# VH-VL binders against q9vpl3: the designs that were tried, part 98

Target 1, 224 residues: q9vpl3
Amino acid sequence: RGKINIQRPKAPHYERARVVAVTQPKYPELPKAKSCFKTRAERTQQQQENPYNEIIAREVRNWLDHSRLVAFFHLSSITADDIFRVRVQLHKQNLHLKSYGSKIIEQAVKNTRYEAIVPLFHSNHCIVFSPDPEKTAALLRIVRRVPQMVLLGGIVEETMLSRNQLVAYAQMPGLHAVQAQLVQTLSQAPGHLIQQLQAHQNSFVQVLDVHAKNQMNEETPKST

## First folded at step 3 (VH-VL)

Design r10 (framework fv_ontamalimab)
Fold by ESMFold2-Fast, scan of step 3:
Structure r10 (fold): chain C 224 residues (1-224), chain A 121 residues (1-121), chain B 112 residues (1-112)
Amino acid sequence: as target 1 above (224 residues)
Amino acid sequence: QVQLVQSGAEVKKPGASVKVSCKASGYTFTSYDINWVRQAPGQGLEWMGWISPYNGETNYAQKVQGRVTMTADTSTSTAYMDLRSLRSDDTAVYYCARDQGLWSTFYFDYWGQGTTVTVSS
Amino acid sequence: DIVMTQTPLSLSVTPGQPASISCKSSQSLLHTDGETYLYWYLQKPGQPPQLLIYEVSSRFSGVPDRFSGSGSGTDFTLKISRVEAEDVGIYYCMQSTQFPLTFGQGTKVEIK
C-alpha cells in the first residue's frame, strides 16, 4: 500500500488531449479534409446498421435447421397477455412460439432452401418450432382456441406442407414410419402448397405459385 | 379399428342423475375431442357439448349448462357425461362421437352405439 | 342459434332412382376463415348416425360415389344418384359455423 492520495485521477489524460489539439496545423485549405469528413459521415451511417440482426438471423437458421416441425401462422391483433398464455400452453408440449421481424427472416433464409417462405412474413406473423413432429396434433388443438392465429402451412421432416396436408399428417397414427411415408406422398405436388397458402391475398405468393407451376411443368418432360 | 363403446341402458326417476360412459379404442384418445349428442324418441339430433381429453376443456350447450358435467379419464381412455336433475324430457338415446376435424373440429367421424336413458315416475 | 331446415321430411324412392334432399340455414354458413362448415349424416334403422359428407362436398372415407353434396351460403343439397336398399334411413344436415352446433329435422328415405 502506498501513502499517496490522488484526488483527480483523470487529470493527466485530459491535459494530454488538450496539448495535442493545440499543436495540430491550422491550414484551412485542404480539399481532402472535406472529403475525409464526408467519408467519416458515410462510415458513421454504415456503423449505424444494427449488427444484432445477424446474430438473430443466425438464431432463426438454427431453429429452422434443428426443428423437425415448423408451423407458420398469420397473427391478428392479440394482447401480450393472451400470446403469453398461448406460449405457455405450447411450451408444455415442447412447442416453441417465436416472432421475428420480416427483415430478419429474409436475412436468415436468403440463399437457403427456405427462401420461398419470405412472402408469408410481410404481414403480422409467428412461427412454432418443435423437434417432435408427432406434436402437430397437439399444436393444432391448442391453436384452434386462438382465433388470432391462422395456420398458413409448415415444414415437417424438411418438407413443405400446406394447411390441409398438415391436418392430414396430424391425423396419422403415431408411428414415425407411417408419418414419414405420408409426408413423402403429400410432397409430390409442390405447386399445390403455394396455391393453398393464401396466394390470392399476396402478390409475392402468386409469383411463387406461377414459378412453382412452371417448375412442375418443366419437371414432367425431364421425368424419363 | 376405431371404436367408441358406451355403457348400458339406464332407467331413472325424475330428479335423479345419470352418468353415461364412452370407452375409446383404436386411436390416441387425447388427440381427438368427444362430443355428446342426444336423440329423443322419434325426434332429431340435439348437440349437448364436447370435451377435450387432452386438457379437460369443455363446452356445453346452453339448454343443459348447469345440469351437465363432461369428464375424461385418459388412463382408461373413457369419456363420461353426467346429467343431473333429470326430467321426463331428458328421455333420449345419448351418443358420444369423435371429432376428427382438428382445425375446424366439428365433424363426427365415429359414433358410439348409443345409451338409452329413460326418465319415468 | 342457426336453424337448419330440411325438405322433404320424407321421401319414398324406387330402387335405382335418384333422390335429392335440401338443407337451408337461417344464416350463411360461410365462416370468416373462408370455409363452409356443413355436414351430412345418415342414421340407418337401429344404428348411430354415420358421416357421409363433410365441408359441403367432400365424401368421407368409404362413402360410395353415388352420394354427392353441393351448395353455398344458406342453400345446400345432398344427392344420391341411384338409391340402394342400404341407403334407407334418416338423413341429417349439420352446421358447425356457429355454436351451438345444430342439426336439421331429418329426412326419412324409404324404398317403395
Scores: ipSAE 0.014, ipTM 0.475, lowest interface PAE 8.0, mean pLDDT 77

Design r11 (framework fv_ontamalimab)
Fold by ESMFold2-Fast, scan of step 3:
Structure r11 (fold): chain C 224 residues (1-224), chain A 121 residues (1-121), chain B 112 residues (1-112)
Amino acid sequence: as target 1 above (224 residues)
Amino acid sequence: QVQLVQSGAEVKKPGASVKVSCKASGYTFTSYDINWVRQAPGQGLEWMGWISPYNGETNYAQKVQGRVTMTADTSTSTAYMDLRSLRSDDTAVYYCARDQGLYDTFYFDYWGQGTTVTVSS
Amino acid sequence: DIVMTQTPLSLSVTPGQPASISCKSSQSLLHTDGETYLYWYLQKPGQPPQLLIYEVSSRFSGVPDRFSGSGSGTDFTLKISRVEAEDVGIYYCMQSTQFPLTFGQGTKVEIK
């Protein structure tokens, strides 16, 4: 929909900055001023005790158990109309876009092989599920036109893949058995996805730091 | 087998418009973007833009922005490129190409045979 | 726009001899995602271009192993270990790191 930031040099830089933000420390919640609000600790405890959170956590586990393709995204500010259009496009390809709170995801994956994904959901996020791993290419083509969605990584055939590995998987031949064998070759230990995200974060932080320093130096020459 | 079949050669006068077609077969038309690339006689390749047959989204090269319109008809699996206000330097072979690229990549795995467009008075 | 410069512009090769084509970009083709989006195409006489190499060094399906790509940053090379008659044509490099997509001016390869 409509041209916003279609220039590739600008779109990737904007998207990468958001990925860095997702992995940064959370800011503490500001205290309430004047109202009948509960303290942060009290609200957090009551949220953890909500029985509907366990029901939704089971729904998330069910999606993970029955999906052979799961893709994780950072989600920037997007209008309800825009996300609805993306949802409709994805649904036509048997791709199901879901948004869940970080606490619910943590509860869903705790004590499972997928617990390593929890750090990806500290900021605004969404997940795409599909029973059909051959739809990975269709997924990536649709979301590449949604700059508010930044691919973080995924799970294919119960194997955790980094962003680059997921893209590589999508480029493979359509024969399922061949694709499964290639996934075995590309994938590594459970910590691999986190390590790749940390490596990319460090690279992006360095790029942003150099850019910021260059802008400061250009605008205000040093007075020795 | 993947094939892209383009419309026949066109001869146009300066100021006219031309509409080139590209009919796809052997794959799911809405699953891949279509790019247009032209080649002037004895010259290299010049990218013109792309269209997504899935949602009709387009992106055009700045050199032809305002003069080109790309469309796709999913019922006939055919992409179109309409170039207006033709000039003699628009004389070229126009190719459509399927974009195999994903997410941050753009590259062309299958190409049409080309359509020669000659602009002369 | 990123300018792609190929050298040589043309070369004549005896069958079975190696050939090398250079492609230089005006800016680094390293994308922020860590990948380098450089591609090689061959246009045989009277035919449309065909993909040979994607992402610097990966051979496209059906491309003979005598073709190899290498390079990083701004300097890239396509090598043909033993040139055959069917390899005659014009070779183009392309970048997709930055819009607009740009091609080199082409290198004509002929058999002596």
Scores: ipSAE 0.042, ipTM 0.534, lowest interface PAE 5.0, mean pLDDT 78

Design r12 (framework fv_ontamalimab)
Fold by ESMFold2-Fast, scan of step 3:
Structure r12 (fold): chain C 224 residues (1-224), chain A 121 residues (1-121), chain B 112 residues (1-112)
Amino acid sequence: as target 1 above (224 residues)
Amino acid sequence: QVQLVQSGAEVKKPGASVKVSCKASGYTFTSYDINWVRQAPGQGLEWMGWISPYNGETNYAQKVQGRVTMTADTSTSTAYMDLRSLRSDDTAVYYCARDQGLYETFYFDYWGQGTTVTVSS
Amino acid sequence: DIVMTQTPLSLSVTPGQPASISCKSSQSLLHTDGETYLYWYLQKPGQPPQLLIYEVSSRFSGVPDRFSGSGSGTDFTLKISRVEAEDVGIYYCMQSTQFPLTFGQGTKVEIK
């Protein structure tokens, strides 16, 4: 289907190639402009928008359009090997971890109801996509063991949810009707949601500090 | 459906080690963490630590740090708790429990039947 | 460590009468995410503990509606509206707001 195919892998012998493709998005390489005097046609092309960004923005829109679950994360410093292992584990649950530049995300969501989410992606970030909203619980259990990935919020059934709302959704049984009603009940306006998503980053950092302090306190003698 | 079945009672001398097993069934073993909680005779519950079968990560309570090792065998869906240098105050019923928690929550929905470990000379 | 203190340590209740158990923490259990991670377990004689209430007030699957949890900050209560014979055992509160996870010392509930 078109330039982007988000269907499940159809050939078992390409399973490894599919895993690599899921964990490492393919980007078209742009030829560098010649440094010598440019022709009139080449100068005319300099005034056109970069086609590379629009192609990748279409890929992001396609992921958004075909995913019933989208989760947004702040990404702290993490090794290539560690993030690759996380991607592989997520892929086994039909969860697809992707990283795109902030400008590409902005182009992808511009003039959509999700445009207000753009400020979340001006720092280091990643996104997890899945066609299966039932996998939200599996996603959260995997990510809680990756402290470098901080959950900001997500989109379920085209409804934007804060971190706490997404966790509440994940706690529901596999009754789709009940889960759909919960999602609708928990939905919020984008402006307010942005404030909540930004607050969650700070809350998580505070939780990590408390946990680290508790570990240090276990080392020292206590008088109580 | 969901069951955690633990190994039988053990009687050990001080200084020995004990390895308690916890066999899980009725769910995807790697999707939930396993916690270990002990209960000394006539006393309350004491958390000992957890293991994630997903990646092998562990976190142990300070009181047993250096003496305990928790492992998981995904091929048999079995978690293990190995406690070394046993002392009389390690006499307790040891429970394994499945962690239902998501993201920032940690709580136990299903528990094993318990393994009595008695340390006596 | 957060210390969890339960009162009373024992209760003897006639069938059909209410029972109330208090659990007090040495520090607030309000997490930075706005949730309170307080849980109640029941250990029936000769059995492992079983989950009754999660996150202060939510009943676990299969738990009768005669059980209710309430509270905030450092003061929490488990209430049984009408105690039945099957409710005998030792009740424990637990917090997961901070590691290590800690339990109350337990409250024994018996039928007269």
Scores: ipSAE 0.137, ipTM 0.568, lowest interface PAE 4.0, mean pLDDT 79

Design r13 (framework fv_ontamalimab)
Fold by ESMFold2-Fast, scan of step 3:
Structure r13 (fold): chain C 224 residues (1-224), chain A 121 residues (1-121), chain B 112 residues (1-112)
Amino acid sequence: as target 1 above (224 residues)
Amino acid sequence: QVQLVQSGAEVKKPGASVKVSCKASGYTFTSYDINWVRQAPGQGLEWMGWISPYNGETNYAQKVQGRVTMTADTSTSTAYMDLRSLRSDDTAVYYCARDQGLYSDFYFDYWGQGTTVTVSS
Amino acid sequence: DIVMTQTPLSLSVTPGQPASISCKSSQSLLHTDGETYLYWYLQKPGQPPQLLIYEVSSRFSGVPDRFSGSGSGTDFTLKISRVEAEDVGIYYCMQSTQFPLTFGQGTKVEIK
């Protein structure tokens, strides 16, 4: 990879730490001799059936079920000390930074409405969870100081939001019930939203957005 | 209501230093970054740098790097800009501005009234 | 450094007429995160600057809808559909795509 250093979290998730401690000695080890008869698909299937992956996938589902705010990030190369500093700052705001393998995320979101997020985690990634959606502004201010973390989007009140929609939500903290309804009404189809999240650096998408806003602004003053 | 109140005008000789203050009120001081922008007489705006009152992080413009120090006192909700080794081309009105930006955006929603710093022999 | 160039440097407008200010950057303002961080400020005589437009086209709170921003890449425009007396001052574009933050030279708008 080369995008992240070996990391030792200073503020780990207590539930996960407890689960890992219990299961780690029982984790099945790969055979000393490697088999050449297994295809990549068969190897992937065997890894997905691993008891350790099942347990961590359950932890991820628990985070999703109990978090009203979930934010997704692309993670560039960052030192262990830098990520520890970020984790501590986030923890003070009841924001929990987690990193999981793509296979574990796939298992966690399988049979849920969030299954479409799996492709976002092909490269280096991390996720921030919080039970408090009012902490979205605090999250963004902390991450703003960490250039290695690039916001892709998130989930607020079980609604998938693009980066711009998540930033807009952060600016309106006082009207949660009304905001949830507005977000639901304005939400795009999951496939289109995921494409926007994946293409967050795409200049064509940015150009289209600017042109759409210019057309809207041009017409507004002339409507009357 | 949100206000940024700056210290009074200063007249300094070349080689001296100046420390400008910016007292914030009407909001949670540690929740917004403070930027410093200067304006020479009859000229445009020039960014000097920013400070985060939350953790003390700073970023300074290259032209003043090594001569400027920005600090924040959370107990008094006051930001400071200390500029050393003053030159005649440092003569300007210095503004502090609150940064409402989230994530990677930077936009200045409230500004101080400005502090005139005159450097003359 | 990204250099921001405004044209015209000054313009005199009859009240009620439209005005248009151009801002060009020496390199694309499209950030690696997919956003374009361009802003417009107005500095009225004897006052600090005030925010008008953020992220190319979004009006700041309290800014009249006669103000509109547009553009992409390196070319940006601020339009005032009907200039009023209170719109007199110096207009600045600013970019935050790359450090250091840089401003245009300013465009002075006066009433004839």
Scores: ipSAE 0.063, ipTM 0.515, lowest interface PAE 4.6, mean pLDDT 78

Design r14 (framework fv_ontamalimab)
Fold by ESMFold2-Fast, scan of step 3:
Structure r14 (fold): chain C 224 residues (1-224), chain A 121 residues (1-121), chain B 112 residues (1-112)
Amino acid sequence: as target 1 above (224 residues)
Amino acid sequence: QVQLVQSGAEVKKPGASVKVSCKASGYTFTSYDINWVRQAPGQGLEWMGWISPYNGETNYAQKVQGRVTMTADTSTSTAYMDLRSLRSDDTAVYYCARDQGLYSEFYFDYWGQGTTVTVSS
Amino acid sequence: DIVMTQTPLSLSVTPGQPASISCKSSQSLLHTDGETYLYWYLQKPGQPPQLLIYEVSSRFSGVPDRFSGSGSGTDFTLKISRVEAEDVGIYYCMQSTQFPLTFGQGTKVEIK
């Protein structure tokens, strides 16, 4: 739905990028709320039933249904220019970087086999979709240069994979049958996989906490 | 069998340029990044940079930034390292190495035999 | 840059005896993704380096089980349980947690 020239665009300013992201695609205006003096719980419940959120949730479900590769990332502070460069690089490989709110993701995966992934998106995150699972290696090579994007795991051929399993899948030869067999061999119950993905997030948070504390106790080196 | 075969020894004068080649075989060339590492006589290893053959993207070590260009020719499965404005301290054996790492891993599983570059006087 | 320091700089070992090489980094090699990217390479005389250990403790394909890696944070060790004639050469540690990739200065292993 965007009419922005993605081939040779100048990266939009952060504020402009946010406005564009909020207004794309052009959906109908939100329904009029009968919200006089509604409690937080009532407002939250009404927001979850918002037609706009359901439209975006359907878009997410369409991405999930038509993508044979889905990768989940924790996203640290990154400039609009930097994320745009990553998006362009990924797009050249038929990889589509998307970001959605946790409530929209919850609505999208509700009553599906992927409902268990919701807790992964309670922090800053982004998702990469592709119809081509053979592009997993290309995806990983592009994002290895982006320290702000931390791979948590993904879904390949409807099978949930941890970070290490997704990397192993990417390392297999470009023979689809062999890669499909590996996916089946590495498949795990959603509960176990989610625990592994959350452990990785917790380890990352702990590393950031330790790093921050170490910087508070150490002399910051000068950039000369 | 995976092999990386490099071009022969070069002797250059200060200020000249050198282009070292690294021909890959036994694997899909565009599926692995190529790193360049040099070793001065009697000294340790020094990373110079890497190139991704499938998209031409490069990342160079700061000390050689501006003097080095890494390229890859997918039609011949050959990577190149072009180092300009040669100095005596560029005298080294230059290695190409395949990078098996896909995400945060950077490890060199197969290496070329090395190309000796001597910069004299 | 992360500075990698190896000790000792040289080792003279009787065949069949163990050897141990230390590698210390100027800052933690724990990556933001929770992994530690430390590698060991062996360069035999007149040959290019060859990968022995990746990600601290994983042996590369074809590497004998007498080689083992261990460590965390800033302190890492490569152990050879029983040194053989083919193990002679210069051993290097490498980190890839932070650019630029950096190597230790090397440890020469010789047979007595």
Scores: ipSAE 0.047, ipTM 0.550, lowest interface PAE 4.7, mean pLDDT 79

